# Miniprotein binders against a7ua95r516to809: the designs that were tried, part 233

Target 1, 294 residues: a7ua95r516to809
Amino acid sequence: ASLSLLSISDLVPDLQFIFFWMSNAIEILYFIQQKSPAYMQTIELMDDKAGSKESLLSATISANEEAMTILEEVIMYTFQQCVYYITKTLYVVLPGLLDCNPFGTEPSSEQCRRAAGVCVCAVCVMPEAVRRVVSVFQTTSDLLQQYQVHSEIQSQMFAYLFFFTNVSLFNQLIDKGPARGWFQRSRVLQIQASVKILLDWAKGAGHNHLAQKFFAKFCSTVTILASPPQQLSQMSWKALCAEHPSLKPVQLHRILTQYQLMAELGPLPIWQPSSEDEAYIYRTVDLLESFENH
Key: E = the ipSAE of ESMFold2; O = the ipSAE of OpenDDE; V2 = 0.75 times the mean of E and O plus 0.25 times the DockQ between their complexes.

## First folded at step 15 (miniprotein)

Design jg1 (at its last look DockQ between E and O 0.83; V2 from the best seeds 0.76)
Fold by ESMFold2, look of step 15:
Structure jg1 (fold): chain B 294 residues (1-294), chain A 86 residues (1-86)
Amino acid sequence: as target 1 above (294 residues)
Amino acid sequence: SDEAERIALDARRMIEEAQRLAEQGDHEEAIRLLLESVEIAARSGDPYLLVKVAITAIVLALQTGDEDVIRRAEEVLRRAKELMYS
C-alpha cells in the first residue's frame, strides 16, 4: 500500500491479511498455554532410562518458551503493521474535520433523507468528512471483532489511534489555522460540533476513557477558541493554565495570541504569562506535538 | 522408541532447515520443505513440532511478498492445526 491511499476501503484486504495471520498466531499461543501442562505431565510419567526423561522435559520447556516468544513477537509486529496502515489513512482524512460544516451537510443515506422529508431528524446528518474518519475507526473495530482480538489489544490499538488523531488535528490547527481561517469563531464552533460526533462514536464504542485521555489537548484548544471574548478576556493566565493542564505554555500563548487577533481585541497583550512561564512561551521546539509521545 | 526419536529428529531438522532458508530469502524452497515436514512432524508424537511448523508458516507468510508462498503457507497452517487438534 502507498502513502497516497485515501480510503480505508482500499486497505481492507491488507488489513484482513494481517489480522488473519495475527489471529492464527494468537490461536497457536492459546493452544500452547492450554496443552503444555498435560504434555509435560506425560513426560514426567515416563519410565526413566539413563536420564532420557529429564533431557526430554528440558527440551520441551525450551521449545515451549521459544514458541511463545516468537508468537508474542509476531503479534506485536502485526499490531504495528495495522497501526501503520490505519494511521496513513487517518492522516489523509483528518484535515477534513477542520474544514467541514456539520450544520449544513445533506443527509448521507436514503433512510436519513426520507426521515428528513417526513420529520427533520437533526441527529441523522453526518458530514462526509466526519463520516470518513468514523469509517476508519468503525472498520478497525469491525475487523478486531471479526477476528475476536483480545480486548486489551483492541484498547491498545484505539489508544494509539486516538493519540495519533489528537496530534494530527492539534498540529494542523496550530500550524495552518491562521492561513485557513480556522480561528474564526463560526469555524471553531463547526470544528467543535464535528469533533463531538467523533467523541460520541468513541463513547458508544466503549472507548470513552481513552478518548477523554488522548483528545484532551485538542479539545482544550477548541474550548478556549470557542469561548466568548468577554468571558475569556477576564480570565488570568494562571486560571487558564489551571483549567487546561494539557497545554504547554508555548501552546497556550500561541492560541491566545491568535484568539486575540481574530476576536479583534486590540494590539496590547491581554494575558500576561506568569514569571515561571515567561521563559517557555517562545520555545518553538515545544509548539507542535510529536507523533511518538504516547 | 528408537523409531519415534528418529522421526522427531528428522522432522526437527527439516523444520529448522526451512527456517534457515526463509531467513536467507529462499521462500519457495522454505515452504516446499516445510510442507514436506508436516506429516513427519505429526508421526513424531511431539506436539511441539507441529507448533513449530505452524509458527514457521505464519512467519514466512508475513515476510514473503509471493502470493504462491502465502497460499502454500496457509495450506501448511491449516494442515498443521488439523493434526494438532486430532
Scores: ipSAE 0.695, ipTM 0.935, lowest interface PAE 0.6, mean pLDDT 84
Fold by OpenDDE base, look of step 15:
Structure jg1 (fold): chain B 294 residues (1-294), chain A 86 residues (1-86)
Amino acid sequence: as target 1 above (294 residues)
Amino acid sequence: SDEAERIALDARRMIEEAQRLAEQGDHEEAIRLLLESVEIAARSGDPYLLVKVAITAIVLALQTGDEDVIRRAEEVLRRAKELMYS
């Protein structure tokens, strides 16, 4: 099947399967952790027949360690499979977010029309491109809740998904933005509004802190590009570095250079990198974000 | 009791054999033995044998492509959990 046709709804059965087994593995892990101390104490309180107690205790510890190891491996494996499937769907829908015009009168989603007529829920009023991205995250959230997955695992899942989304959007914007016209002020404002809708959803879903942390780089980039020339031209390199600490010097320099070209600004001495940063602005290897460092 | 120890030994052997069969790709025979082992493990009074059954069911379900084996693994897991919390 063409990757372009893959929706999160098509993966729900596979994800349900994986989440079921992951949730059960986590439950069994917690059961062992809670029961092991009491069981070991019971063994310790048994009458010691000449070394049998120590042998039984040692065997029990070893069996518990083995069980814990296997369960951890299962949890890691199932977690990775979930991330793999979900990120595949994100890969398909994320480019649409950069081309989205959220200020257009898009009709309410067909799904809400079928159920209740005019649904005014926050998701139903979203632009289609934003709704598709939100749908991936919402489906993930709903599945995690359905299977009662531990909150720590939920947080790790969303941390990775937000990381992946930020890297994907940032890299696309930096690499393709000039050619696609995404650095034009009108387009930047559309992107900013679309991202705000996504962040508002994340806030409503209880993931505000994670979203702010992991989207920082993309949000900083969009904020700079959305800034009026009169305002941005008054900000020094050092001030911009301080305000946008998530951006590497090479990234900030690229953004400012492209902004300058788009806004037809002459050379701005105030945006010149410091002597300390000047060595780093030419490290093109650090320009795009890596998916490997998470 | 000597009887409980004997039952525990039998359950352990059955689970280990189910694991071996699963590793060899004989998932149908593995799940059959595992189903039998749940009730024997419960009779032993050792909660860790039930845990071992549950883990084996989870691993087997993730390794197999057979829907019938998966369904039976879910049954094993359900039964093991019922007995673990009893």
Scores: ipSAE 0.781, ipTM 0.939, lowest interface PAE 0.5, mean pLDDT 90
ESMFold2 (binder alone), look of step 15: mean pLDDT 86; pTM 0.829

Design jg10 (at its last look DockQ between E and O 0.83; V2 from the best seeds 0.79)
Fold by OpenDDE base, look of step 15:
Structure jg10 (fold): chain B 294 residues (1-294), chain A 88 residues (1-88)
Amino acid sequence: as target 1 above (294 residues)
Amino acid sequence: SDEAERMAIDARRMIEEAQRLAEQGDHEEAIRLLLESVEIAARSGDPYLLVKVAITAIVLALQTGDEDVIRRAEEVLRRAKELMYELE
């Protein structure tokens, strides 16, 4: 109940606090990494006052290692806190993406109407459910830029968020899709269009490679389900495995089985798993994606 | 110089005491000592003492729930960074 009211805007103050300290910790770590070699050389060039130089060098090395360790812990802690808050918000908004009809005339969000002009930005023309998801990512991007967080940390953040999003959407689609009618062609096309809007945003934000990589499973699933029966029925199990390498055999088998039921197709020998994959298609433990592996 | 060395020793002692106080939950006294240590550390000419001040301020800010301590930690951090980049 309480989670359903949580918006990314409500978390902005907490995220700002965390990003501020994270960014500074990264900056200090970078300073140490860049300056330590030169500083150590300076110590090495000093006149040796009766063995004091070696002791000073050793003490400096030890102090730098300790400092770096503490900073890495701070960065990791703050990163995890950011991910925790952002993923909570994503958890709330992601289910709406699967039920979204992007082809419907949903009334333009009231927020863009209150600004003294019709904003025709790509975000303002998005369906509300897609806009809510994009807003989480955009707010994250804006905060990372505002605090000038190092590009590698930004990439890691988006990698994880896209991973989380893919796992969440994939698991929901596989688990609830048949019961909710998300495997129906018309619904699949809606989902495909909604995901395309999200991917187009990610491309515009400079995260195209990460988005393509981490959404691969969900996109593959949607692509298969969106395929016309006439086309998909001509593809062998081996061809489908090769075209959709992100899907495990058990996942592909589940998708094809549900597709057959939805399309009222009889058994298709061409979709029969290879003898090598036959043992894997029954591994139901591998059907859903895990959040723990990232 | 002998003066710079003395200042380095003093700054180190102050920072270590601030760390100890912070770990004990005395965030108010910890931040006070950090503020005093910044200028002494700068006068020592050792940028790594300023790094230590900055790190201590970051850790303290993340551990404290006191808004005034956080604000002062931001000031310590800012000043430490300014002085670090002046020495390098």
Scores: ipSAE 0.788, ipTM 0.942, lowest interface PAE 0.5, mean pLDDT 90
Fold by ESMFold2, look of step 15:
Structure jg10 (fold): chain B 294 residues (1-294), chain A 88 residues (1-88)
Amino acid sequence: as target 1 above (294 residues)
Amino acid sequence: SDEAERMAIDARRMIEEAQRLAEQGDHEEAIRLLLESVEIAARSGDPYLLVKVAITAIVLALQTGDEDVIRRAEEVLRRAKELMYELE
């Protein structure tokens, strides 16, 4: 496997190698699971001479356990390698989502228009930064289908990729947002539009449930920040916690603080944390998400 | 039969030797021996020996950096799978 990490296209040969062997390991594991009961039944029906039946049954159980253990380790190893290479690519392209303007994709639209005359296809209207992220997800989906990877493994892979995406975007927004001006109203609306494009891709690809689950924290953050002041000012701390359960108290408090600054609002009594949450709003160790907590 | 039992003993010995050679880094000799074991394992009538061949090929392909060994591991895997499904 090459560690050249410039784009997902550069990694396709390495991913094809890993997916080929992973898919075959899964197939062999499935064969054992489906055929082991039938083979053991055949042994039980044998004529038992000199204790050979009992010895063969014991050896079959041991071989079965050994084979499954090795295959499970192979599948875990190959899954981790796929995720490692794919997430290194995601790490490079995800920051662009926070800086792009989906309402003004003139360079991408002009390149598409000039190359094909008049072109108004979905590719031409998608911001380049969003297209790069979608390309990673789409290439992954295409490879998983090409190698007929078991649907459970496909779901686990996209669960992890969406988890990684959420953590990366959320941490960058919280950590760099003040310095980058990402909490300004116009930027929040641009970010919201870019995330909607990703969610629409996930829905169309059959991963809507996973995306809703694993993007929840980032989406909640953007939804709060994008809310008009008249609507948000009427929502209490308790109501916001109930509507956005993915946000920890320290995270919600930080988001509301940034909202107050960008909307030029003073402190609002209705946003005072509940007594049970007040102990948690200053826990800075809980502010950023860990890439290891999936 | 007694002939099938002899084939099983021979195939198991060859597969285990191939695994030992792979652990020592002798991937070319490991895959050579493994390829020879496929047909013997099939003649034993024991599908778990073919499973063991397939697993050994997969592990070897993932351990080696040798393109020829990988190509031969793919051939071993293809043949082992074919024979496994015939024994169904």
Scores: ipSAE 0.756, ipTM 0.939, lowest interface PAE 0.6, mean pLDDT 84
ESMFold2 (binder alone), look of step 15: mean pLDDT 86; pTM 0.834

Design jg11 (at its last look DockQ between E and O 0.84; V2 from the best seeds 0.79)
Fold by OpenDDE base, look of step 15:
Structure jg11 (fold): chain B 294 residues (1-294), chain A 88 residues (1-88)
Amino acid sequence: as target 1 above (294 residues)
Amino acid sequence: SDEAERIALDARRMIEEAQRLAEQGDHEEAIRLLLESVEEAARSGDPYLLVKVAITAIVLALQTGDEDVIRRAEEVLRRAKELMYELE
């Protein structure tokens, strides 16, 4: 199927299969971790039948280590498969978020029209482009809950998905933003509103801390670009670095340079990088975020 | 007891043979033998043999493309989990 036609709903059966086995593998791993110490103690308290006790204990330890290793591999494999499928769907829907006008009267989704009652849930009132992104996260959340996946694995899943989303949105904004007019104040305000809806969803879903952490770079970029020229022109390079620590010097410099061009501002000495940062602002290799380091 | 030790050894051999068969791609025979091993593992009174059965079922289900083998692996897993929690 063309990637452009892939929806999260099409992947639900595959994800259900993977989540089922992942959840069971996690459960068995926790069983071993919790029960093995007591079991080994029981062996240690048994009558020593001519040195068989030490051999049995050693064999039990080895078997448990092997079992844990296999389970960890299964958990890692299944986790990676889930991430692979979910990120493919995110890749398709995320560009729509940058072009979204949340202030427009887009007609309510057809799905909410089929229910005889006007659903006024937060998802039903979302712009379609935002709803598509939220639907990926919500489906993931629902599946993780359905299969009672351990909370730590849930947190790791959402951490990665938010990371991926932030990198994707940030890179698109920095790379394509000037050409697509996403640096225009009106467009930036639309993007800011769309991201706020997503962050509000994440807060409602119990992922507020993770969302704030992993969206920090994209949110900082949008916040700078949304700032009025009168306000932003009063902020020094050092102040901006301190307020937006998630941005590398090269990234901040690029954002400010594009802001100057868009706002038709002359050179601002107050935005001049420090002597310490001057070497780093030309490191174009660090401009875009990498997907590999997570 | 000597009888419990004998049963445990037999159950272990069955599970190991099921693992070997699964690795060889004989998923049908692997799952059949694994189903038989669940009850023997339970009779041994060793919950870690049941853990080994459960792990083998999980791995087999992820390796096979056969829906019937997957279904039977789910049954093995369910039964192994029930019995391992009963022994504790």
Scores: ipSAE 0.788, ipTM 0.941, lowest interface PAE 0.5, mean pLDDT 90
Fold by ESMFold2, look of step 15:
Formats: structure tokens, sequence, C-alpha cells
Structure jg11 (fold): chain B 294 residues (1-294), chain A 88 residues (1-88)
């Protein structure tokens, strides 16, 4: 009766139902759009007696607008329902990405384990936490293709799923990172490797541009935290803002503060915020991102 | 023609009555009447009546919890689409 323990596989029947009706609504909407100009032209070319032509044109325009309005509302409703179910499963599985170790201590095969006194097969093994997230994306992709959902709608769905993923991971890292030790350098490198698996999936699925756009804030955060101290300490506040435009001043300031603590660095003059940004580095209301689209 | 106008009026009346039955919660009777309306709408030669049938089936399927009504809404939709493309 509760959605708190749902996996994507548990939701497939509900998603199949919604995708079936959504894809059909889209098909009928496009049918109307393709036929409407020709039908209107036929009416306009009719002989007009007793004013019937103007009345027929007006009634046809009104009927077309009514039909398209209903279909657009159906498509929006069904799209939102799909997103609701899918993001509920993502919400449950995404935190695990921050705790997992994609590098593992064992070789990927028994053969590699037997071969060396040094790890010869040090390969990133996809941990279960990453597999669960990839499974949500892959199942969604498979269903959209199965029901032949229009490619524009598929892109909009993955744009939102990537946006949701970015917000969830960023907020968890910022909010819980100090207590969970997620700002430790070894952990940041593990997180970076896990996110690369997601980005590779998105590229292989044809969504590379969407992932690059909508993961920007989380990826910028991880990139800064993963930078060697010698390299990062040479970058000014202005340079960091220019390289990472997705980060708000309060967010960049918080990330640099955590970096200083973990690297045991004192305050760096080169990281002094610009005078314009200095007023904003303490706006804690701007620290976490909203799941609502702006 | 006058016959086509009469058929279109009859089909429109059936579709609108199916919509009212669905609003009242009579989903079984709504889908029966909607299925009957498909062939009448096709005979009218007006593809927008078939569009109205298809939209009504979609809305009914999304509002009902009855699996048998949903299955029949799928059949209504399939048939309406076939006839819509034939009238092109």
Amino acid sequence: as target 1 above (294 residues)
Amino acid sequence: SDEAERIALDARRMIEEAQRLAEQGDHEEAIRLLLESVEEAARSGDPYLLVKVAITAIVLALQTGDEDVIRRAEEVLRRAKELMYELE
C-alpha cells in the first residue's frame, strides 16, 4: 500500500498502462495537427450560401481546439504520473551512490585474482547501488521505446529525470556530506567514478547532451572536490565561478570550505569572493536546490 | 448530403451520451455505447467524430478502475484509429 519500498520493476505494470494511453493521445494529437490545415482549406473553398461556410469554419476551429486541449491535458497528466512513479524509485536508490565503492578490493574475476601478487585486474565493478539507478533509467528507456513514445517526449522525460537526479545527489552531498564523510578525497573519487558510469549510460542511450546540461551542478561539485590541492589552490574565486557557472556563491563557498577542512588548508586569499558575491555566500536559503522546475 | 448529416447527428448524440454516462460513473454502459458509436461515426464520413470517440475512450480508460472497461476502451481506440486513417 506504500510507495516507500518500490523498485522500478514493481511499477512496470502501472508505467505500461500510462505509456500506452499517453502514446495514443500523442498519436491522435499529431493526427489532428496534420489533417487540420487541409480540412480547413476544404471548408474555405466551399461555396457560401446563407452564411453556412463561416458557421462551419467557426465550429470546426472550436472542435479542433477543444480536442487538442483535452489531448494536451491528457499528455501532461500521464507524463506527470510517469515522472511521479519513476522519481519515487529514484529517490529511494540515489543516496546509495554516495556510499558505494566502485573500485572494490577484489579483481573482477577469479582468474584475475589467481594471477598476481598485485591487483592485475583493477577494474571498476558496477556496485549494486549504481546498478539500481542504471536499471531505473534503462527500464524507462525500454518502456518508452516499446510504446513508441514520440522522441521529443522521451527527451523531456530524461531531461526531468536527470534534473531530479542532480538535485537529489547535490542536496544529499551538501546536507549530509560532513556527517557521512563524503568530502574525504577517497570518497569523492569513488563518487566521481560512480557518476561516470551514469554519464556513460546516458551517452550510450543518446542523451549525452541532456546529461551534460542537467548534471552540471553535481558534476561541478565533484570536479572541484576531486581536484588536487596544488591545482585547486592556484584557481581564484573568479576563475572557479567562470569554470563552474552552475554553482551559486553560497554553494561554491560551502564546497571550498569543506575542501579546506579535508585538505587541512588555511584560508586562501585567492578564494576571497568578489565584492559582488561576498553578500551572497551566507544566504543559506539558496544552499539547497528545489525539486520544482524554475 | 442530408443522410450524412443525419448519421453525423446520431453519432454525435451517442458519443455525448457515452460521455455523460462516464461522468455519472456508469462506465460499463458508457463503453458499450461508445463502441456502438464507432461504426456510425465512420459512416458519417466525419473523421473528427472518430477523434471524439478516441478521446472519450482514452479519458474513460484513465478515469475507470475497471479492467474490463479498460480492455474494451483499448478495442474502441484501436477500431477508431483504423477508421480514422481509412477516411483520410
Scores: ipSAE 0.752, ipTM 0.933, lowest interface PAE 0.6, mean pLDDT 84
ESMFold2 (binder alone), look of step 15: mean pLDDT 85; pTM 0.815

Design jg12 (at its last look DockQ between E and O 0.80; V2 from the best seeds 0.76)
Fold by OpenDDE base, look of step 15:
Structure jg12 (fold): chain B 294 residues (1-294), chain A 88 residues (1-88)
Amino acid sequence: as target 1 above (294 residues)
Amino acid sequence: SDEAERMAIDARRMIEEAQRLAEQGDHEEAIRLLLEAVEEAARSGDPYLLVKVAIYAIILALQTGDEDVIRRAEEVLRRAKELMYELE
């Protein structure tokens, strides 16, 4: 019940707290990594008073390794906490993306209405459901930048968030799509347009490569479903596998089967799985993506 | 110097005691010791003691629900960082 009301704005204070400490831990880790060699050299240049130098060097190395280990644990902990909070928010807003009609004249956000002028910013022209998803990512980006979090950690954060988003959207589409009518061409085109807006945002935010990588499965699914029957019916199973390598045979088979039903196509021999894939198309355990394998 | 060494020993002792107190849930006394330790560490001229103080300030801030302890941990962290970069 309480999760349905959770917005990313509600989590900003908690995220700010975690990002502050995470950023400082990263900074200190970086300091150690950069300064340790010079410090060790300083010890090495000290007058060797009766074996004290080697002992001091060993103790210094050990202390540095311990400090780095502790900092890495702190960074990992804080990272996981951030991901936890952000993914909870994504879980709430992502279902709306599949039901979104981006071609509808939905009124501009209330925030932009308060400005006496029609804000034509990219966010203001977004459908509300897309804007909510983008807002989670944008807030995350803004916080990471505000606290000057190391670029590698930023990349890891977005990689995971895009992974999570892809898994969530893919699983929902595959599981609920037929019942919700999301496999209908008109609805698929809406989904495709909504995803394009999200991908365009990711590109503008500098995360194009990550977005293309981690959304590949969902994008492939949407691309197949958006394909005209005349075009898709001419593509063999092998060609579709080659064009959509992110899809497992069982996933592709499910998509094509549902497409066939939706488009009222008769059996298409050209879509028959290869003898090699025939054993895999019935592995229903592999149909949905797991959140554990990131 | 003998004085710097003494200060390093004192700082180390304070950090270890602060850690022990934090593990016992005495976050207020732990942060007080870290505030003392950061100055002793600075006087010792050992940047790794400052790093250690900073680490325990971070850990303490993440473990505590006390806003005053968090604020003081931020102060320890800030001071430790300032001094770390001065010793460079």
Scores: ipSAE 0.767, ipTM 0.935, lowest interface PAE 0.6, mean pLDDT 90
Fold by ESMFold2, look of step 15:
Structure jg12 (fold): chain B 294 residues (1-294), chain A 88 residues (1-88)
Amino acid sequence: as target 1 above (294 residues)
Amino acid sequence: SDEAERMAIDARRMIEEAQRLAEQGDHEEAIRLLLEAVEEAARSGDPYLLVKVAIYAIILALQTGDEDVIRRAEEVLRRAKELMYELE
């Protein structure tokens, strides 16, 4: 229940509480969905001595719909509370992915260091910044499994967490990238490597499809920025839009502008926006993504 | 039977009163009534009354902040679920 907590481990008791009640609400919703037809049939077979059978059936239908409506609202509320706590933690740790150097990082675990590097688990070789993000996702996954949350709700939760991660990383990169030097070639390659480690975790956890879907905007951005100039200069605006449909025109324009500055390139005619997109490349209101799109 | 219908009426009344008490902030009395209502709902043979008791126990647990009320809400929920599954 405390909003002052910024570490996922400090939030585990609050998340356990919410997951317990959410899981029970889901279980009850499933129960009435499975049982409702059979119960209505038993009412239809009742002796109609007082002419009350139709009234009972009507009341049962109304009670069924009321119960499902209330349970769906409870599940949505508890889901949103879980996401609120988890994303507060993600907000704190996600910027570190953009500053991370995954190529020279020592294992952060004392156990891995004491084993003289014989540990081959992914968490032991993972840079600390990536490990902090993975820890949030792994703790969430462990809690969802511990409380036996339905797979559909688990998928929806990771869909939102990946959506939030994408929006946060993309907005930080676009907004702060020039000042932080994140568009420099070596930094882009480091960012790409760090994100690959995160995507590998998502694949191993059974969330590859969700990660590919919801990280598309950030991954497209990094892919463009990491492309060699010889390859990227051969791709027209139209081809880039087709290859990266997750990017709005204003976003693609900003990415290409930063690429030109980093690579010390002048304007390229092949990157001239289509006439359809020309009106949209200066819509600064559309540059950053909203966290409310999910 | 007629007794089962009377138990259903009693259970509905207790659930409605518990909901009213919870809205007024009297969470301790609300959960006490839900504990009583779960047994009445079971004897009525109406599984939706048990569902309703379970729902309001969940809602109360989520809004109260009182650890004793939460513990009692867990008991109500456990009991309601037991009885719901016995009706198969």
Scores: ipSAE 0.733, ipTM 0.926, lowest interface PAE 0.6, mean pLDDT 84
ESMFold2 (binder alone), look of step 15: mean pLDDT 84; pTM 0.811

Design jg13 (at its last look DockQ between E and O 0.87; V2 from the best seeds 0.79)
Fold by ESMFold2, look of step 15:
Structure jg13 (fold): chain B 294 residues (1-294), chain A 86 residues (1-86)
Amino acid sequence: as target 1 above (294 residues)
Amino acid sequence: SDEAERIALDARRMIEEAQRLAEQGDHEEAIRLLLESVEIAARSGDPYLLVKVAITAIVLALQTGDEDVIRRAEEVLRRAKELMFS
C-alpha cells in the first residue's frame, strides 16, 4: 500500500490498528487493577489444609506484577507509534499556516469550491492550510473516541500534539521568518488570525486548557509581533518578560530585533535586557526549541 | 481442588509454549496453541491465566506483520475478554 505523509487519511488504517491494540491493552490493565484486590482476598480467605494457599498467593502476586509491567510497556509503545505517525503528518502541513491568508475568500476544498457560488458556510471559508492542520487534529480526536481510549490518554496525546505544533511553528518562524517575509505586519496579522482558528477548534473539542498551556510560546511571539508600535514601545524589557514568561531571553531579544527591523525602529533603551538576562540573549543554543518533551 | 490446579497448570504450560514459539518466530503455531488455551484458562478459575492469554495475543499481533496471525489474535483477544467480563 502507498503511504503519503502529506495526508492523515492515508495513515488512518495504521492508526486504527495501533489504537485497537492500545485500547485493548488499557482495558486489560484496568481489569487487573479492579480485580486484583478482590481476588487476592479470596485467596487469603481460602482454607489452608493442603498448604498450597501461600504458593498460590505468591504466584498470583508475581503474575499481577508481570502483567502490569508488560501492559504498561505495550501502552507506552503503541502511544509512541501513534504520536510518531500523527506528528509526521503535522510536520508536513504546519509550515503552511505561516504562509496562508485566512482573510481570503477562496474555497478550501474541491467539493466546497464547486459549490462556492451556492453555499457559503464556515467550513468553506477556512483557509486550506488551516483546514489541513485541523483535519489532523479532528481525525485524531475521532479515532480516539471511536476506540474509546481513556480520557487521560487522549489528553496526553493532545498535550504532545500541541507541544509539537508549538515547537514546529515557533522554530520555523524564528529560523525562516526573515527570508520568508513572515515578520511583515500584514503577515503577522494573518498568522494571528490562523492561530485563532486553531485555538477555537481546540476549545470546541474540549482541549482549551491544553492548547493555552502548550501554544503559549508561539502565541506570545505572535502577540508581540502584532502589537502596535505605540503600545509596544512603552513596555520595558522587564514588563515584556512578565507578560510573556514562556519566552526565553534569547527568544524575546530576537523577536524584538525582528520587530525593530519590521517597524524601521532603532534600538530602544526601554528594551535593554536586565543585567542577568543580558548573559543569556546570545545563547543561540537556547534560541530554537527541542522536540523532546520535558 | 486438585482438578482446578491441574487445569491451571495445563493452561499455563500451553501459554508459555505459545510464548516460546512466538519468540522463535513460529507465529502461526503460537497463535494456534494460544487459541486452544483460552477455554482451558477460563475453566481454571484463575483470572490471571486469561490475562496472560490476552497479553500474549496483543504482543504477538504487534510483532508479527502476518495478517492471518493478526486476525486470529483478534479472535483470541475477543474470546478472552468475553470470558473475563462474563
Scores: ipSAE 0.759, ipTM 0.936, lowest interface PAE 0.6, mean pLDDT 85
Fold by OpenDDE base, look of step 15:
Structure jg13 (fold): chain B 294 residues (1-294), chain A 86 residues (1-86)
Amino acid sequence: as target 1 above (294 residues)
Amino acid sequence: SDEAERIALDARRMIEEAQRLAEQGDHEEAIRLLLESVEIAARSGDPYLLVKVAITAIVLALQTGDEDVIRRAEEVLRRAKELMFS
């Protein structure tokens, strides 16, 4: 099947399989962690027949360490597989978010039409492009809850997915934005509204802090681009750096340069990088975000 | 007891053989031995043998493409968990 046709719903069976085994591995890991101290104490309280107690304790420790290691490997493997499948679906649907017009009258989802009336739930009133992105996250959340995956693993999963989403959207906006007209004020306002819907969903899902943290760079970029020229032209380079600490100097400089071109503004001395940042604004290698080192 | 130690030793050998068979790609024979080993492990009174059975079932399920082996691995896991949390 072409990647373009891959929906999160098509991957649900595979994800269910992986989440089942991951959840069970985590449950067994916690069982070992809770029972091991008590079991070791029972061995320690046994009558020491010369050397048998130490050998049994050593063998038990070794068996426990081996079991823990294998379970950790299984959890890591299954986690990576889940991330791989989910990010593949995100890769397909995320570009649609940048082209979305959330102010348009899009018809309610077919699923809500079948359920005997106009569903006014937050998901049903979402633009289709936003709904597709939210559907990936919601399906992930539902599966994590269904299999009762530990809250720490859930948080790590969403942290990575939000990271991936931010990197993908940021890189697309910076690289393709000028050519696609995404830096035009009207389009920026559409993007800002679409992202707000996504962030509102994340807040409702209990992931507000993670969303604010990992979307900071993309949100900062959109906020700058959405700012009226009269307001933004009064902000110095230092003020913009302080307000948007998630942006590297090279990124901020690129955004401001493209904003100047789009808004037909002449060179603004107030946006001139500091002497300290001047060396960094030319580091084009740092312009796009990496998917590595998360 | 000497009997419990003998049972534990037998269970351990069965699990280790199942692991070896799984590594060799003989998943059907591996899962058969695991199914037998669950009840023996339970009789030993050693909770770590049940853990070892459960882990082996998980690993085998993730390595195999055989749906019948996966189903049997789920059964092994379920039974091991029932005995672990009893």
Scores: ipSAE 0.767, ipTM 0.932, lowest interface PAE 0.6, mean pLDDT 90
ESMFold2 (binder alone), look of step 15: mean pLDDT 86; pTM 0.833

